# VH-VL binders against Urease accessory protein UreE (ureE), part 14

Target 1, 153 residues: Urease accessory protein UreE (ureE), of Acetivibrio thermocellus (a3dgf7)
Amino acid sequence: MIVERVLYNIKDIDLEKLEVDFVDIEWYEVQKKILRKLSSNGIEVGIRNSNGEALKEGDVLWQEGNKVLVVRIPYCDCIVLKPQNMYEMGKTCYEMGNRHAPLFIDGDELMTPYDEPLMQALIKCGLSPYKKSCKLTTPLGGNLHGYSHSHSH
Key: E = the ipSAE of ESMFold2; O = the ipSAE of OpenDDE; V2 = 0.75 times the mean of E and O plus 0.25 times the DockQ between their complexes.

## First folded at step 4 (VH-VL)

Design q1 (from a5 with light chain D31S S51R; framework fv_alextatug)
Fold by ESMFold2-Fast, scan of step 4:
Structure q1 (fold): chain C 153 residues (1-153), chain A 125 residues (1-125), chain B 110 residues (1-110)
Amino acid sequence: as target 1 above (153 residues)
Amino acid sequence: EVQLVESGGALVKPGGSLRLSCAASGFTFSNAWMSWVRQAPGKGLEWVGRIKSYTDGGTTDYAAPVKGRFTISRDDSKSTLYLQMNSLKTEDTAVYYCTTVPYDFWSGTNYMDVWGKGTTVTVSS
Amino acid sequence: QSVLTQPPSASGTPGQRVTISCSGSSSNIGSNYVSWYQQLPGTAPKLLIYRNNQRPSGVPDRFSGSKSGTSASLAISGLRSEDEADYYCAAWDDSLSGHVFGGGTKLTVL
């Protein structure tokens, strides 16, 4: 199947009788113009998103009656920080910004994709990071432009 | 070899309904994306809508003037494309053409390749 | 009426080179490939150019297309009397989620 745009987001509708199939889009793929994936039901999905809008958790890409194909951003290993005060929040943002690490938020936790050198650097500068499996869905400020995977040059 | 034949055009009163058919031959219809294009008397071409192959999702797209009134569907077992037209208006008067639409996912290339000879729809009282 | 802008008419003499322009915006020509269609009097349109500058089999090489920014152009070299027809440009429009056509150019061979 070929999808060229997002129809709507499931948060905006009543889900009572929808039959949902998922396509998993990694956090670093949400801004890609072209993606080829398999859905949870094994359907080949080609996504050609040329409008430049990032895919979001819950985006509906296809619908036929009550059957829908929905974007899901899977859990991944993350470095998590829980700043206790303004100083720790400022220090966390400063240290992460200096390292060009993407920063995400969920409640009182700040998160970035797991990277062992980064974990060690954060510990050495006096922060208290820990490893946890999280969904990276809400960027803290900015956008995904310039965010890099751990293997990028 | 590749041939598209439209039929179903007629004189209809405003507010009426009409279904057009497009019989395809000479290619694997089930793999093809298809479209409808119309042309009012003495005027230019206007895209009506398209339908993807079933394997590519079977979804439809429509031009704003017909959205909510027209429905494109297909019957792959009969190699036939349909245009169901409801709530017809005088401005829907036109020759209606069906076309094949080659699509290349990687480049985003799409265009109207093979055209039928058209079927005439007249909406008047 | 039309989304893409073409001159309503163009003319030339046999052997001359004629160009037909097509102007759009960033959501159509600026982001997507352009195709061109020829419609001889009393007939259905025929694909003349696709993917900005490609010719389908059977279209002579004296027909060529080009695109720059949000505009496209169809060039006809060695103009012949049988080229007298209406010419239409078209492109997909991302904001409308549909194909859009130019208003058409009536080419007269004098």
Scores: ipSAE 0.471, ipTM 0.802, lowest interface PAE 2.8, mean pLDDT 91

Design q3 (from a5 with heavy chain W106Y, light chain D31S S51R; framework fv_alextatug)
Fold by ESMFold2-Fast, scan of step 4:
Structure q3 (fold): chain C 153 residues (1-153), chain A 125 residues (1-125), chain B 110 residues (1-110)
Amino acid sequence: as target 1 above (153 residues)
Amino acid sequence: EVQLVESGGALVKPGGSLRLSCAASGFTFSNAWMSWVRQAPGKGLEWVGRIKSYTDGGTTDYAAPVKGRFTISRDDSKSTLYLQMNSLKTEDTAVYYCTTVPYDFYSGTNYMDVWGKGTTVTVSS
Amino acid sequence: QSVLTQPPSASGTPGQRVTISCSGSSSNIGSNYVSWYQQLPGTAPKLLIYRNNQRPSGVPDRFSGSKSGTSASLAISGLRSEDEADYYCAAWDDSLSGHVFGGGTKLTVL
């Protein structure tokens, strides 16, 4: 199927009423104009994103009756850091920004796709980063097109 | 109809090992998060651990009393969930239930939706 | 042992409204959704309430859930003899990175 726009987001509706199929969109793909994917149910999906907005977790791309196709951003290896104070927050943002690493937020934790040199740089700066599998769904500024690989082990 | 059937429960000696299985049917197992919950005789429910779907990272979480001794795994080709139990203690004596765990978008939380009938593990000399 | 606190027992007569409390902390009930489970004698538990106050299909509307701060409650109106069971609350605990259950409440219909 070919889908050309986001219809709505799943957060705005009652999940119990829907039969959900997922299409996994990696964090670095959310702004791409054209994507070719397989859904969780094995359906070939062509996405033509003509809008100027990134795809978000829970975006509904297709619906027929109670059947919906929903965007899911999968887990990936990440560097996670919980700043202890304003200085650590500033230092983290500065170090990540200098590397053009995209920055994401979840509560009071900052996340970026795993990158071994960046992990070591953050440790050397006296910060306490750790490796964790995370969903990179809420960007905290930045250009998602500037980074293309998660450096998974 | 979603069905879960646990098996593998047995009488084992302290320090022994046992593997439980949970056969799933009636839903797309590979997309589901799964958990194990236990209940000691005459006691309440105790969460053992969970495993996420492969596409959601396939990671596991465990309750403190079993961490390091129990391992949850899954075989999506067989629609089967496993609980590998090592270094068994008398306190591990319980009925073990497997459950499905629907993941709610944005909440980061889940609940135990469908439950099996349980399989009994007795750890005693 | 139980992380969430429930009264060990509750009782009522047919037609009465009964409430079962569940008390936790900011890391569990205070930050996450609450679910409730009913276990009839000799059977496996079944989901009764999820997401604080939602009912699965097949659960009658006389069962309702609520949450306020770090506490939750299950209300059963129009109590019936078949409601005699053990009731458990549960929530994810952020500090433990795991689900926690209440100790259970044995409901007796007198």
Scores: ipSAE 0.000, ipTM 0.497, lowest interface PAE 16.5, mean pLDDT 85

Design q4 (from a5 with heavy chain Y103W W106Y, light chain D31S; framework fv_alextatug)
Fold by ESMFold2-Fast, scan of step 4:
Structure q4 (fold): chain C 153 residues (1-153), chain A 125 residues (1-125), chain B 110 residues (1-110)
Amino acid sequence: as target 1 above (153 residues)
Amino acid sequence: EVQLVESGGALVKPGGSLRLSCAASGFTFSNAWMSWVRQAPGKGLEWVGRIKSYTDGGTTDYAAPVKGRFTISRDDSKSTLYLQMNSLKTEDTAVYYCTTVPWDFYSGTNYMDVWGKGTTVTVSS
Amino acid sequence: QSVLTQPPSASGTPGQRVTISCSGSSSNIGSNYVSWYQQLPGTAPKLLIYSNNQRPSGVPDRFSGSKSGTSASLAISGLRSEDEADYYCAAWDDSLSGHVFGGGTKLTVL
């Protein structure tokens, strides 16, 4: 199937009677104009993102009756850090900003895709980063512009 | 520092097979994406394919002219990249380069950083 | 044929500014970052520019890159005899699921 726009987000509807099929879109692919994917139920999906807006977790791309195809941003290896004070928050933002690393937030934890040099740099700074599998769905400060051009298939 | 050394190039008959090796040193090979690029005599550069690091799934991608005939693999314990070439055609005659493909937060894996000196493959009857 | 289009040759005299163009489509340059490679006679290619306009360590600032829409360009200021080489642009192509190169530009320093 070929889908060209987001119909709505599942957060805006009652899910009780829907049959959900997922298409996994990596965090770095959300602004890609053309994607070829296989859904969790084995359906080949071509996505043409015609309006240029970043795809979001829960976006519904296709619906027929009670059957829906929903965007899912999968887990990936991340550096996670919970700043303990204002200094640690400032240092974390500075180090990540200096490296142009995309910054995401979940509650009181900051996260970025795993990168060994960055992990080592954060440890050297006296911070307590750790490796964890996370969903990178909520950018802090709009760090996704330009990423549509940065990742190969 | 980072070094890549290709080997295994030879004269092969059409329909034959050949395996190229690329010995890497000076960096953590197991974390690196790697690619093969070739250049026919007097012609331009042509991408052959790439392989992701084991942490990124270790999957491969190939250019259409070699898909189904060539296989890229790696042995992280030996810091070595391989290109297995089967069903060779005269059009496969080229110098083959291995390259590193760094992952960068801003640009992702979209360029070839370090290149080897190349190894020559000639496919002729 | 090459997927990206470059002029086959370019020339200049020492001290001049020379630009080399690279034209693609929405599936490659229009959607992905551009890199440039320098190949001196008889040598392997070397990374010259990455991520449209970034220079790796050791590349002088006389070399610069730019991108607009589906086209990119490499500029060489203060041209020197040692800049005589073949120059290639490259980008990932979403339609082909692979990297594509330009046909190369032979730069002659007169």
Scores: ipSAE 0.000, ipTM 0.483, lowest interface PAE 21.0, mean pLDDT 85

Design q5 (from a5 with heavy chain G57E, light chain D31S N53D; framework fv_alextatug)
Fold by ESMFold2-Fast, scan of step 4:
Structure q5 (fold): chain C 153 residues (1-153), chain A 125 residues (1-125), chain B 110 residues (1-110)
Amino acid sequence: as target 1 above (153 residues)
Amino acid sequence: EVQLVESGGALVKPGGSLRLSCAASGFTFSNAWMSWVRQAPGKGLEWVGRIKSYTDEGTTDYAAPVKGRFTISRDDSKSTLYLQMNSLKTEDTAVYYCTTVPYDFWSGTNYMDVWGKGTTVTVSS
Amino acid sequence: QSVLTQPPSASGTPGQRVTISCSGSSSNIGSNYVSWYQQLPGTAPKLLIYSNDQRPSGVPDRFSGSKSGTSASLAISGLRSEDEADYYCAAWDDSLSGHVFGGGTKLTVL
């Protein structure tokens, strides 16, 4: 199937009445204009995001009756850090920004995709980062354009 | 920090009524689904019922033993959950816990996340 | 009577691995995800596992969950004395339109 827009977000509907199929969209793919994926039920899905808005977890891309196709952002290895004070918050943002690492937020925790050199740099800076499997769904202060290494190839 | 505090537990006679309260703090109560779970002395956990958030229609579900006798309600302006218990039976004697109920979208189900310390209801004559 | 079936007791020695089973039917465990709760003596229950195998923040990886068909299992590796508690499984039941709990398993650390 080919889907070209987000119909609505699943949070705005009663899930108990729906037959849900998922399409996994990695955190670095949410702003891509064209994606080719397999759903959890094995259906080939072509996504043409003509509107240009980033896909969000829970976005419904297709519906027929009670059957829906929903965006899911999978878990991945992450560096997580909970700043204890304003200094640690500033230092975390500064170090991440210098390395062009994408920043995500969940409550009072900051997250970025796992990268061993970055992990070691944060520890060396006196911060207390730890490794955890997380969903990177809420960006903090940056776009995801250009973080992909797959250009032309 | 997320905190739930139950109150209202008392000794009541069979056939009596009692209202329990659960005061919530540390999160946006109006967006949360909530439930009641009970535990009779020396026995296991038993689900009583749940109430959805306003945005999810505020609908309620009840376990068969309490359906028609108990009513779950909420006051979002006070961040408080209620359990109105009518036609009480000796079998309703238990510690009553309120819980938050995050909806796990990925599995299409929900679970009981944060629990209060409980309030004791004794039904005897 | 509990809808989900757990052994009433389990035991192990420090450092060992213990598993607690939870058996249901197609309307509950067979169709829905399982959560597990730990109740230390004299305390309120605490969420230990959700969505079959996910751990909340603060739960050590010594605790793991699994599900196969209409049954679920909680595994505790590197058993410690502080793990002595009652453990409960739970799942939504489609036929009852409500959550159901197992009868609980009292874990004793010898």
Scores: ipSAE 0.000, ipTM 0.508, lowest interface PAE 12.9, mean pLDDT 86

Design q6 (from a5 with heavy chain N31D T109R, light chain D31S; framework fv_alextatug)
Fold by ESMFold2-Fast, scan of step 4:
Structure q6 (fold): chain C 153 residues (1-153), chain A 125 residues (1-125), chain B 110 residues (1-110)
Amino acid sequence: as target 1 above (153 residues)
Amino acid sequence: EVQLVESGGALVKPGGSLRLSCAASGFTFSDAWMSWVRQAPGKGLEWVGRIKSYTDGGTTDYAAPVKGRFTISRDDSKSTLYLQMNSLKTEDTAVYYCTTVPYDFWSGRNYMDVWGKGTTVTVSS
Amino acid sequence: QSVLTQPPSASGTPGQRVTISCSGSSSNIGSNYVSWYQQLPGTAPKLLIYSNNQRPSGVPDRFSGSKSGTSASLAISGLRSEDEADYYCAAWDDSLSGHVFGGGTKLTVL
């Protein structure tokens, strides 16, 4: 099947009334314009993200009666940091930016996909990273739109 | 890894009260919906009630035979589920099982996943 | 009485396919997911099928579930002696605001 838009997000729907099939979209794939995936029920799914907006966890891509296909961003191994003050926050952003590591946020925790060299580098820099399984759903400060607008001319 | 251990089952007289406990380990208890299911001797399974996680409202639902007499509660700091049983009747005699409902949307929240071994409650004079 | 209706017994011989039915109404099976539980003699129940047709890790693909309208079915192919157990269906019931079980089916492997 080919799906070209998000119908709605599952947030306000009673999950017990739906026959849910999941399509796992990795954190690095949410902005891709074209994806070819296999759902949890074994259905071949082609996704054409025509609007350029990032796919979100819980997005419904297809529905027929009570049957829905829902985006799921799977858990993955992550490096997690809890900056204690503005200095640590600045240092974390600097070190991550310098290493071109993507940064995500969940409450007071910052996270990035697990990478052993990066973990060791952060420890050597005096930060207190730890390993944890997380869902990388909310980029910190990233541009979720695929394009930049020129305001002045 | 994931374990549920029920306790508190006893012999109680009709009209009495009893509190059952379910100690959980191996998962993030505070995120999980939990339920109680019972089984009378030689009979089938009967759902007693459930409690949602605090994040999902912490609300409870009960089967008609126990509504108004039984109360489900949880202590997330102790990873423990409770069933307070009041005004006990002989018909409440059963093995009581503690169960999990998977803790997030991605596992489906309408089934009893992990079950404890049960604790026996006998209501008799 | 149970709210969902199952046959009280079912039987088969090793290698056969056995189907256990579960009948409900629009307020339960017709509107909500169905799960199935296996209870071996003297043990606690075990989740066998969830969300109508999904199997947990460790459940062989010989077990399958289906749902149509207000009814659900559990199919066991390649029946084995260790499948001898009680089987229960369950679903949420909107009118009762509670989960309901079938009466159970005692499966005997002859």
Scores: ipSAE 0.000, ipTM 0.485, lowest interface PAE 15.8, mean pLDDT 85

## First folded at step 5 (VH-VL)

Design k1 (from c10 with heavy chain S30R F54Y F101Y; framework fv_narsoplimab; at its last look DockQ between E and O 0.56; V2 from the best seeds 0.00; counts 0 for: pae O 6.5 > 2)
Fold by OpenDDE, look of step 5:
Structure k1 (fold): chain C 153 residues (1-153), chain A 123 residues (1-123), chain B 106 residues (1-106)
Amino acid sequence: as target 1 above (153 residues)
Amino acid sequence: QVTLKESGPVLVKPTETLTLTCTVSGFSLRNAYMGVSWIRQPPGKALEWLAHIYYNDEKSYRTSLKSRLTISKDTSKNQVVLTMTNMDPVDTATYYCARIYTDYSDSGYFDLWGQGTLVTVSS
Amino acid sequence: QPVLTQPPSLSVSPGQTASITCSGEELGDKYAYWYQQKPGQSPVLVMYQDYKRPSGIPERFSGSNSGNTATLTISGTQAMDEADYYCQAWDSSTWVFGGGTKLTVL
């Protein structure tokens, strides 16, 4: 199976009647032009993303009747910070930026893929990071390319 | 309208096997976003998860009860079945089936619950 | 094996803020979920992924998770909020519930 575009996002419709199959797209793969993946049901999927638009959680890549193939961004180990004020927010962004760490946001939490040296560096900067399994879906900045991660939950 | 409804015996004798059926409507058991779990609650006590069946028919059981539990589904009938062997009065509880909004990565939350069925184990 | 610990009961006056805690090793790196259960009724999801409210849940409900402790906070508590509240987490292919907290609105 080869897919070349996003049809729609599943959040925009009632998904109750759909037969959903997932294809896991890592946080660092969402903007890749070519992907070869295996769906949860064991279907081999080739993804061509020519327009450069990042894939999103819930994107439907294929549909036949009620059967749909949906992008899932899997959980991964993350460094999470919860700034208590604007100063901490700024400091966190500054420290992560200086280290070229990809930065994501969810609510009032900032997240980046787990990296032990980075974890320690942030602590040394007086921040209070903690480790958590999260989905990295909303980027604030940083390089999303050139990373290799394995996810676990 | 999405619903789950438990059915089965309300009285079971000790050492007998309990079979409960959860009939779901409004969603497909083939939807990878969704699974179905059984959860019980003894009178006046806390919720206790028992078993889960994923959209791909994979199963998970509470470790302490794994040898006694079997969960299965018939997708065509929109039914999930729980069997629990060697019932004991301590197993008296309200048994719920619940839909879990989960991906295969396994977190998920129970967003919809059946009304529950009280199962009493007594001689 | 995994255990989530909640205070068995909590009392608040109407209009006060209720904070229900849930502690466990799982919460150190996993999301917390919360359910409300009124007498004779099935549980209702009131919070997912630590702080997210499902549709229909009042804004006075909020959630947080720090360290090994998740907290469900009810601001401006109302009589209708009187119920049992259960926290829940996932760990090693198992779903774990806390012991529940009975919230009484005096």
Scores: ipSAE 0.349, ipTM 0.789, lowest interface PAE 1.2, mean pLDDT 91
Fold by ESMFold2, look of step 5:
Structure k1 (fold): chain C 153 residues (1-153), chain A 123 residues (1-123), chain B 106 residues (1-106)
Amino acid sequence: as target 1 above (153 residues)
Amino acid sequence: QVTLKESGPVLVKPTETLTLTCTVSGFSLRNAYMGVSWIRQPPGKALEWLAHIYYNDEKSYRTSLKSRLTISKDTSKNQVVLTMTNMDPVDTATYYCARIYTDYSDSGYFDLWGQGTLVTVSS
Amino acid sequence: QPVLTQPPSLSVSPGQTASITCSGEELGDKYAYWYQQKPGQSPVLVMYQDYKRPSGIPERFSGSNSGNTATLTISGTQAMDEADYYCQAWDSSTWVFGGGTKLTVL
């Protein structure tokens, strides 16, 4: 099938009785103009994201009757750090910025895709990073338009 | 209103095959956010996860029991069925069916539990 | 196969803080979940994704997960909180429960 727009997001509805299928969109793909995917039920999905708006976790791309196709951003390995003070916050953002690492936030946790050199750099700065499987959905500075490296695959 | 209910209770002889049915209501077994598991608890002992079935009929089993377990579903009847072969007195337990909810992700937790059904294997 | 280790029992006085630990290698990179089970009853979810409370769970319940250890904390413990508590983790397609902690409120 071919889908060209987001219809709505599941956060705004009761989805209990719906027949739900997923299409997995990696965090670095959410603004790509054209995507070819296979849904979790094996349906071929063409996504034409014509205006480049970021696809979000829970976006409904297609619906017929009680059947919906929903965007899922899969978990991935991440570096996570919970800064304890302003210095740690600033140092973390500085080290990530020097490497053009994409930065995400959830509550008090800063997150970025796992990268061993970055992990070691943060440890050497006296910070306490750790590895965790996370869903990267909320960029710290809004959308990912400013992170050219996130689309270099 | 979302409910899960196990069939039973049952009394089973050693070496017989156990069949349990979980009847669900209020949610779709074709919903990718949701799946159904079976969990057991021997009297006075800890919870033990047994098997899971996903919306798309993918299945997973506790490794140590995989050769004895089969899970299946009939979406038209809103039922999930567990079969466990070669029952032994140590398998005497309360068996629960429970819904796994994966909150926009593939990580899941048991947000709703059935009342449980007692399975007794005579010694 | 992952193993989640809990203390088998914990006793507190009414009004005190109870801290139930759950340790395992999987908790270092996975979320922890907690269930309360009263005698003769089915388990009830009391904490998900480390620190989030389901609707209807009192604010005196809180959670954390740091390193390889998750902790369920009950402040101002009440007699009705006396129950067994189980932690749980998910790893790919496998669900693992801890051995359980019997919380006694004396």
Scores: ipSAE 0.515, ipTM 0.785, lowest interface PAE 1.7, mean pLDDT 87
ESMFold2 (binder alone), look of step 5: mean pLDDT 90; pTM 0.929
ESMFold2, look of step 7: ipSAE 0.513; ipTM 0.771
ESMFold2 (binder alone), look of step 7: mean pLDDT 90; pTM 0.927
OpenDDE, look of step 7: ipSAE 0.020; ipTM 0.659

